# Designs tried in a protein design chat: VH-VL binders against o27280. Part 307

Target 1, 266 residues: o27280
Amino acid sequence: MDSMNVPEVLEIKRIVEESESVKTFIFSWDFRREVRPGQFVMVWDFRDEKPMSVSLIDPVRSEIGISIRRVGEFTDRVHGLSEGDLLGIRGPYGRGFELMGRDILLVGGGIGMAPLAALADEATARGMRVDALVAARTADELLFLDRLEAAGVNISTCTDDGSCGFKGFAHERLLTLEENHDMAAVCGPEPMMFQVMRILDERDVPAQLSLERYMKCAVGICGQCCLDDTGFRVCAEGPVFWSQELSRVREFGRYRRDPAGRRVPW
Short names: E, the ipSAE of ESMFold2; O, the ipSAE of OpenDDE; V2, 0.75 times the mean of E and O plus 0.25 times the DockQ between their complexes.

## First folded at step 14 (VH-VL)

Design D14 (framework fv_marstacimab; at its last look DockQ between E and O 0.02; V2 from the best seeds 0.00; counts 0 for: pae O 12.3 > 2, placed apart)
Fold by OpenDDE, look of step 15:
Structure D14 (fold): chain C 266 residues (1-266), chain A 118 residues (1-118), chain B 112 residues (1-112)
Amino acid sequence: as target 1 above (266 residues)
Amino acid sequence: EVQLLESGGGLVQPGGSLRLSCAASGFTFRDYAMSWVRQAPGKGLEWVSAISGRGGSTYYADSVKGRFTISRDNSKNTLYLQMNSLRAEDTAVYYCARKSNYGSFDYWGQGTMVTVSS
Amino acid sequence: QSVLTQPPSVSGAPGQRVTISCTGSSSNIGWGYDVHWYQQLPGTAPKLLIYYNTNRPSGVPDRFSGSKSGTSASLAITGLQAEDEADYYCQSYDYSLSGSKVFGGGTKLTVL
C-alpha cells in the first residue's frame, strides 16, 4: 500500500500529439496494479507535481496513457519532453467510473474527454453501446475522435463556433437528443457538467461526473480538494461522483477555489 | 448460460484453514467483478469479499479482514477464497456471486457449506 | 444489527398487496447508492428480483416493484401468490464500512 505513494520513475515510451495543446504520454505499466477509467495519477517532473487523469489503459500492450493539456509552467516543461525522457508517476488514486447498464452516454468537454476515452475503451470491450458527445471550443480542439471511432463509439460533436458538428454548448446539443441511456459519464468544464447533470437528472438518467480540483497529497490528508458543506475530498471520495452526491455539494457549478484556497466564481 | 459452481466447503476446526473455489462459465469472466456472500444457518446474507475483473482490487468485510484472501485466475475462469484462522461464526453457506453491470449480484452459485466446529 | 433494517416478517393472503421496507441511512441509501432486492426460496440460493431501485430482470413478474426515497427503499408485491413465500433481502452500498456491500436483515414473507 505504501509503495503506491512513492513515485515510480518511468520512461516515456511514446508521445501522441492529440491537438495543438494536448499530448498523450505513454508509459509501460505493471497491471498487477489495477487502474480504472476516471482515476488519476500524480505526475512529477522532479520539480513540481500535478494530478492527471489516465486516458489510455492498454492491458495488451501493458501501457497507460496520460493526456496533458498545456496550460502553465509545469505543463510547458512536460510538453518539452521527448520520448525516452523520464517522469515520476505515483498512483493511481481516487474513485473511477463504474459501468452500469448496456447503453452508456459520454459527455466530454475539452481535456475532460481524457478519462472518458479510457472509459469508452472499457465499455466497448465489454460489448456495451457507447454514444459520445464530444465538445470543444473549436474543431481543432476536439479530442480522441479517431480513437473513439475506431473503438466503435457513436460520436456527436459540438463546437462553440460551429466549426464541427452542432453549433453551441454540450448541454444544448444534449437537449436535442431524445434517446435515454442506462447511464451517463460526464467530464469537462464544471459549468458544462452542471448543466448536463441537470438535464440528465430531469430525464432520470443515472450520471457520474468527474470533478477537477487542486489536489496536493492525493490521499485525502491535506484537505486542499475538500468540497464545501459535504467534506468530500475530490482525491479520496472522487474525482468521480454520482449526481446524487453532487446534488449535496453547494459549490458545484457555482464557484471554485484558486491555488491559495480562496473562493472564486466560475 | 451463466453458471457458477462453488466447491471446497467442509468441516474444519477452529483456527484451521480452508480454500473455496468457484468455477465460472457462460460469460467473459475477466469482465466482471466477483464476490463471496455467506449465510449462516437460519440467518441472513452477509457480504464477505469482492475482487475486480482483472484482480487488481480486492475488498473485504471487516469481519474477515486479515483472515480471508480473495483471488482469481482468469485463465481458468475460477474465483478463490482462502480462509485462515477460521472461527465458529464463519460457519455458513458460501455463495459465489457475479456483479452485474448495475452493481447488483445477478447470478449466484448454489453455495458450498463451511462448518467450523471443534 | 444489519446496516439496512427490514421487518423480520410480513404476511398476506393470496391476491393481497404486501410491502417490505428497507431502511438505511445517510451513509448508504441516503448517500444516493442504489438498492437491489433478492428473493430466496426455501432451500435455494438467492435470486436477483429488483435491480437499480425499480428494474425487473427478465422473468420477474410485474407484480413485483421497487421504490426508493430518501434513506429508505420498499419492495411491493401485488396479487400475492403461494409461490411468493420466501425470504427477501435488500442490498446497497455503504461508504462508512470501507466500501462494503451491505444487506438488509431479511424479511420472511408468509402467504396465509
Scores: ipSAE 0.000, ipTM 0.477, lowest interface PAE 12.3, mean pLDDT 92
Fold by ESMFold2, look of step 15:
Structure D14 (fold): chain C 266 residues (1-266), chain A 118 residues (1-118), chain B 112 residues (1-112)
Amino acid sequence: as target 1 above (266 residues)
Amino acid sequence: EVQLLESGGGLVQPGGSLRLSCAASGFTFRDYAMSWVRQAPGKGLEWVSAISGRGGSTYYADSVKGRFTISRDNSKNTLYLQMNSLRAEDTAVYYCARKSNYGSFDYWGQGTMVTVSS
Amino acid sequence: QSVLTQPPSVSGAPGQRVTISCTGSSSNIGWGYDVHWYQQLPGTAPKLLIYYNTNRPSGVPDRFSGSKSGTSASLAITGLQAEDEADYYCQSYDYSLSGSKVFGGGTKLTVL
């Protein structure tokens, strides 16, 4: 395989603690390897390899940032690393977001704000008006608020427990927002994305949603990232899909699969 | 008080053109997606076209795609429908309708009649 | 050829209860899309009656109610009044159709 399919070993240049459970790892990056918001990389800790969305794309400083939530063995090990430690990175892979129109709504839940933060930077740099609905379980888990504010993004927040902003789910807050947009970009827990997509479809807002699935090859040949009933490969045809593409995906927002392949409700 | 006032209907020959307008007041026009919905004589409602609040996204029913163009001027609080290559089956009352946050058409104008007859 | 099927007519006496069905499919109501209802009095524009499956706009009396289950929705009208005589339309979103906004064929309600 060529150099894009073998991990490049890179030094962690800087670590930003975004919350108790989320860190952003920043690397020097040669932008001959072009990166767009919504694309992902495979992060290798020399034992296992997982897909991670790019949250910072900074060609001026020659930096890329990858935000990782501590959620299991792999991410626990990565969170234990320090500046100067090494990680393998393959990519970027996948289809990124497409910007259109003069304004955009971002709807992010938890770590799903990571690729949307990168998109917000591109949208504001292109002169678009950007509104963001930032959701989390609790206030301490709201991500990127200062960065979004500094970029000129108009922020609405919601938390399940009401500790910051609207008390409730992202789709419930969305129903209280009066402003219609030219497009939307959505990333977060899949049940949240399903509800948000339904509302945006009915509002005549074209939406792009970023999915997560298990990946091995990341280039579309192993089939491990395929979606039920469509055959879409998340690593090749996604991870960003238009809502019209996802409407045909039977599993989207309805169930997940356990390691044995059984359907499990969300 | 939300008000929508359509104008520009009339009699036109097949193949002709007509431009409908809808004057909006009583709400922040640019915050809402707008639609045209039509009703042929003695028939039910048929959605025709929609446009996003800022005007960057447009949608059309198959029956009018390529012939009709929706637009808006947010500085004038006005929605437009340019209808070209008109056919007899386009004969209908055309309503201007506002799209709500919940996806319903919550306010409607009184409609303007378009008759396409040879 | 409506993708949302409504009975063409229903009738009831004053004070009675009627229901109007709206039957869809897996690409619209069955997918999870919401249902809205409109009342059109003779010679007038449609008016929003029920939105988001069950909600009533301000000024709509509580004798009108909506429900949704599976691939279908229903409008219930209790305590029928003479002024309820109108056409009633359901409306939803269908991801399989160009343009995607779909209305039912309409139901003429006659108060006897």
Scores: ipSAE 0.750, ipTM 0.899, lowest interface PAE 1.3, mean pLDDT 89
Fold by ESMFold2-Fast, scan of step 14:
Structure D14 (fold): chain C 266 residues (1-266), chain A 118 residues (1-118), chain B 112 residues (1-112)
Amino acid sequence: as target 1 above (266 residues)
Amino acid sequence: EVQLLESGGGLVQPGGSLRLSCAASGFTFRDYAMSWVRQAPGKGLEWVSAISGRGGSTYYADSVKGRFTISRDNSKNTLYLQMNSLRAEDTAVYYCARKSNYGSFDYWGQGTMVTVSS
Amino acid sequence: QSVLTQPPSVSGAPGQRVTISCTGSSSNIGWGYDVHWYQQLPGTAPKLLIYYNTNRPSGVPDRFSGSKSGTSASLAITGLQAEDEADYYCQSYDYSLSGSKVFGGGTKLTVL
């Protein structure tokens, strides 16, 4: 049981600077412990532990990658590390994405593109046609464009300020994309995901959405992630949910939890 | 420009089967989700079934689930509805309709009449 | 019973304004799902009249307009003309019905 839940101290093999605020930390990984896109790991800097989505799964090189955005004290400390430094990693945890059909639409906002980049690799390896809508505030915050292009993904971009691609929000850009898909996967800020889910429901596209705030629920911690209409069942199945499950949750896209676990409007 | 042409309707006995076809032209068929919508004589519109552009996902109204099967052949630009175990309540004009990127039914065929009667 | 409620009939004289309501609930229009409107002339297939709450397809006159607020939507027809005599249907999405597309019961517009 200890081996299932004990952090392994791993050496940072390589660091990729994705943007001024995002880095991908790459570790050697023993794939006897299987990892799927949509799963996360707990990253321990020997002081605090935080959940982070797996953004690279490379069995050929025996590597995983974890993309981390600088947003606070923990992530600031981790960003200060160099190749050769050590981090504790445990997992993977959570429900990964399921793939079905012949084509898939990925809709990623900011760091939410991280788990979708890993999913793009799996989908292309399976021979699926992959279209990605990559959204950010500015061009400099668009993530993984070169990696997606190299994988043969058809890319559309969207920035709030219009500095790259469509000027506006992800859901506004989605409305201008005429092509239907057999499925979609969505990850980003909850308000963005709510609007995208609603459009995909109306288009007859089944979607899976990854809720970052529910990653702790997948390891058996449910305090702040209890859902209004669906309760413990939906929280326990995270972080990836089908759109039909999320459409019944009054909290999704409308409220978040503060550090004390109180419901706060977006 | 966009055209949808239904065929295959007719008179059938209760418990019988019928296969409807919808021939599509004027657009890239595989890029659009398609639906069947029916209308009983003198009544309103009722959504019946939907299929994604590449055929990987299908949806059914509870009233037809287990009896009807939606399918498509993108090489022939044709949508199908296989109707089994037909009931008098299935009597209706059946329309094929294209689903737009906004979620509306933006183009409709002229419909084909299915009558389930003794 | 339809999940979206419309009046069964409405009437007006040429040149007047009529409105057709479409009343939903928290699981459809109230959840944020979009409303589309279809016009069905006697003996013909339905035709898209308004999509995505307020938008008109090419060829639809500007005297037709749509709106959405709370749990309901409305279709407004100004400058009523004889050729507007038809059945009108609203349509949305309802998550409580296995993700079904739902239509209103329809409204017969009579131009007197």
Scores: ipSAE 0.794, ipTM 0.915, lowest interface PAE 1.0, mean pLDDT 88
ESMFold2 (binder alone), look of step 15: mean pLDDT 92; pTM 0.943

Design D15 (framework fv_marstacimab)
Fold by ESMFold2-Fast, scan of step 14:
Structure D15 (fold): chain C 266 residues (1-266), chain A 118 residues (1-118), chain B 112 residues (1-112)
Amino acid sequence: as target 1 above (266 residues)
Amino acid sequence: EVQLLESGGGLVQPGGSLRLSCAASGFTFRDYAMSWVRQAPGKGLEWVSAISGRGGSTYYADSVKGRFTISRDNSKNTLYLQMNSLRAEDTAVYYCARKSNYGSFDYWGQGTMVTVSS
Amino acid sequence: QSVLTQPPSVSGAPGQRVTISCTGSSSNIGWGYDVHWYQQLPGTAPKLLIYYNTNRPSGVPDRFSGSKSGTSASLAITGLQAEDEADYYCQSYDWSLSGSKVFGGGTKLTVL
């Protein structure tokens, strides 16, 4: 639809500083355009446009939130904005998470907790039992713990350096968790997601994984975000995939492609 | 102490139906995925079906899809396998098995014999 | 034929070492899925012997050990004893088979 492809110029209503490198930008939203956890929007600063996952969906306040990590020129400019400043938003795009069963495990690494925070809100509102494994390099990089706790989520943490919770990687912590789940949702660095997926497969836990790769065309027209083997377009068929779909992709967890199409190890 | 006890096996004619049960004790049943694994006389182990801890997800081997249904009742700590359209090839000892957090089958029942013969 | 290949039989004398191989493919062990081993004594249910490639459950003697490399795994038994006569099965996961846990065909160990 045309209205989904035309940016709305929206005022930044509130900014939440999640960490030194992550901010959540909150906008008023017309919920006649439905948005679901796992979907993304294109954020336009009137110079460049980048895809960002929706991290807050609040129909009661008529608000959405978009969490942005500072990693380059575009995100540095956006981080420099204040309440009252304007950004262009178009979308939503992509396939969101599906919820099934009575309980769900969320496994998030760093900024990957952003779309999972929105999913946690939906799952708890539906009466599901929600367990979250929140992983980061250090305690200061753990995201959304207060929000997850307020939603009634059961939280486990792990940090590479041991500064909070389990000392180690997400997949190592997952092996110590005794509870089984009807489903899981996973988002974070691709090597982490690959390790977690294999463990969940072995446990008979169907998992959805979100690929947060950059995209040059939001509507899938240019095919910029294709995956190997299957020809999946992340913007059209993703960014959320079931583990059974993702297992067919030789690239997942092993290498990516640069702009020239060369394989680059993770 | 973890215990799994199968029941419901017996002799049934081809095309018939049978329902197996597995009574579990000694652990929090709802926290574990459960499986059925079978073994034909003199043959190896074959995984048949699995169910998630809360029962929201089920899995089946291609050989039994559309004929077998796995289910559980967590209030009674009981696992079930409803077997329909039985074939001679389904003749086997059926084991109830618990799936560990490492993905192994860490506890097994003693098995119940299902014989499909006219 | 099973998707995980084991030798049908292996034999040894008391005190010797035996090794049982489990050969898979790119959709199971080669994908990175873990390997577990089960011992089945005559007339009994299988018992978990090795889990998660290398780990022993409580009560399993240290003469049993597991390893995994590439598309294959191995079970090693040192100091072989008469009570070790049994069938041994490897088990992993295969993403190409719908929700499927896969077992090797089994290896019968005989001890004099």
Scores: ipSAE 0.684, ipTM 0.871, lowest interface PAE 1.8, mean pLDDT 87

Design D16 (framework fv_marstacimab)
Fold by ESMFold2-Fast, scan of step 14:
Structure D16 (fold): chain C 266 residues (1-266), chain A 118 residues (1-118), chain B 112 residues (1-112)
Amino acid sequence: as target 1 above (266 residues)
Amino acid sequence: EVQLLESGGGLVQPGGSLRLSCAASGFTFRDYAMSWVRQAPGKGLEWVSAISGRGGSTYYADSVKGRFTISRDNSKNTLYLQMNSLRAEDTAVYYCARKSNYGSFDYWGQGTMVTVSS
Amino acid sequence: QSVLTQPPSVSGAPGQRVTISCTGSSSNIGWGYDVHWYQQLPGTAPKLLIYYNTNRPSGVPDRFSGSKSGTSASLAITGLQAEDEADYYCQSYDDSLSGSKVFGGGTKLTVL
């Protein structure tokens, strides 16, 4: 453990409602503690602590943002907070995305667009060309479209129900995109990420994928952070992995783990 | 119409060097990853090297890593393969091939023969 | 042999069906990577015959079909014709190797 393992109590400076179920909480941040896209923090409401990806990194305003989807008791309580209320923040933790080349493809599903939105900001600030494929079940669940558009990102959308853009899944939409890229970054439901990874591998596009599974221990001291076959710890060695590293994990894209650590098909 | 035309092959002594070129036309060259695939006389196909559309990522088969360098000039619609420290086992027809969005090699050039012999 | 195994030769009579197998492993076809097939007529460059397991490029007749199951793929040619005499190669992806694009050893088809 180091000094990053002690929670700092921060005031909620601003709250942005991204959708009916997603809010971004914005805090003042001292950038002497560097934060990179793809890293996460532990959010503490003084009762429970949960890992959350950083979705906004703004050194000019000295702010970070954390996007949280309402899915259970902890997130429901946090969604009930207002500007001026306090939360504990530990971190950042994990390996962030690496940027290389002149252009990048972002493929995000649902809340997985949160860390990719931060990456899009960094890539565009570096002068890279950014294409984003934003996927969700329905149009109402597509996230960060206005922010990506304002940053100059070229956006493609797809929804399972066809309510916005291509009707179908992210990997099906990806097959219709002819533009090649120097790299890709992928974040979303694991089955989506697995299908996208295989297409990008076959297309000779090096891909980084963000795994947000079993991050109960942000510093990698519990076995539930491990991936099958390779023994990778998401919080210590991830959450961002190159596709080559994940292709040897038989569990990736095929199985999830229940709270007891048993394999369950997706 | 998509066209790929290889050049630069020939006879070279072991330890020598050659640079192959592939002139592409009929499509937006920078939007496609490109590969070199070789075939020794009477033998099967072997993938040699690949490069991303904008040139930021390169890949090599273990048999050529450290000896061959793939590059591209998107302003000239040309793919290159610089081959150094050539060995007799590198004797083959070298094909330029385009990688489709489905991951297949959808267009191939006619090939250029490289013979490594004393 | 190659990482993807094909029979070195197959033969059939005109009008018959011929099947060419491509056997991989858990690190390629078995992992879910797609299979493409190429036809190489004598003295010519390879030509894409089947892509993404089952799809035909424009101009390839429906006599040619592909399938994939488990760790293997197959190319079927029905209504065999003399001009089908060629070498056939399967190709997939294996990301356990530096040579990630892998070809089968090839199958010589003879029309009797």
Scores: ipSAE 0.636, ipTM 0.846, lowest interface PAE 2.0, mean pLDDT 87

Design D17 (framework fv_marstacimab)
Fold by ESMFold2-Fast, scan of step 14:
Structure D17 (fold): chain C 266 residues (1-266), chain A 118 residues (1-118), chain B 112 residues (1-112)
Amino acid sequence: as target 1 above (266 residues)
Amino acid sequence: EVQLLESGGGLVQPGGSLRLSCAASGFTFRDYAMSWVRQAPGKGLEWVSAISGRGGSTYYADSVKGRFTISRDNSKNTLYLQMNSLRAEDTAVYYCARKSNYGSFDYWGQGTMVTVSS
Amino acid sequence: QSVLTQPPSVSGAPGQRVTISCTGSSSNIGWGYDVHWYQQLPGTAPKLLIYYNTNRPSGVPDRFSGSKSGTSASLAITGLQAEDEADYYCQSYDESLSGSKVFGGGTKLTVL
């Protein structure tokens, strides 16, 4: 079935408003198609198709949830939908997070907390100790705090503007956290992930990072992932990579590509 | 307050084995990654091995990979380095060092001398 | 041989400024990894002198300062004193060595 990868038209069972700009859309799901934290689905509104991370995985209720931030015309249209409306869902795709050890750190920025919320559920269900650093530009962009607290996660927050918790960036907050961890999972804006990765590398904490720009590569939509290091091109499966796998990606956290392929600072 | 004390060094023949220990006190041992750093007589510092705070991850310099094993016992606040198949070039003072939350080696033990010679 | 290059020796007179360089590459300092500096007095263990590029531990005089730019870092010592005679090591992280911590070769500082 995976070879066909046909979309299924599913009814929106429930919508949870996570913030003014983020909603979680919940669908009934047949778990014969296993879904793991860190994987994504293609969401089709019958006009455009976009990759979205799975933020809720609930086999007991036979539900998955997909969290979507309103940032453009596609997401604005999807945000206009109601319970009972239909969306096309194809997947899941990509490499999910791997759990190791007993004590893990989650570092999420904005909507990047979505796949990490699903991971937190799995980790706590396995009896792991979970610390989460939840970062956003402002207090109203902090996501999933109630869900993480309900799961028994130890939460630290920071906002760039100081409107909630520590005033500063995720990596600045991370430097004040003294506890070591067996692994970390990181998802958020690429510059944040780069700074966090460097600190975790130097602390000897193996880190997994979820990279939005590689979601399409994971399903084979782009023929080859072109990395900034011209001597070492690689086609890599995403969106989740170990920090060691990113060692050849010179542009990670520093540059992105515009539609013409030019290097643009973040 | 923070103290690190190495032991277990000595003279060993090439191909032999030694186990180094580092007794830690004055901090919550399990919250810090620990490393071994060595220094050959009259030479510079060389990182050898590291272990995460809970012991779930270990790292080795290529020069010792497959021969040395780092481990820790958090119930005893003790770090270990099992050194097998020792070579003359392993002769050095071995330091136990704590990894800070900034990635630096913020506290060092006094070192223990390992001499590999016939 | 180390992947971070330091001059093997530097010298100065009391009261002078000396600078010790630490030259890396795109796989370490140039990648953005932080630089830490250690002072080793004769017959003693190394002591952390500068961490996270520019920061001093408690008890380190402000005449010691660190900086980082491009693929290189520098340790500056102003108002040089006789007790500064020591070996100085820079340290960073190298991604190409699968996450290895790397030290510079060391610089012997002589106060003349």
Scores: ipSAE 0.353, ipTM 0.728, lowest interface PAE 4.0, mean pLDDT 86

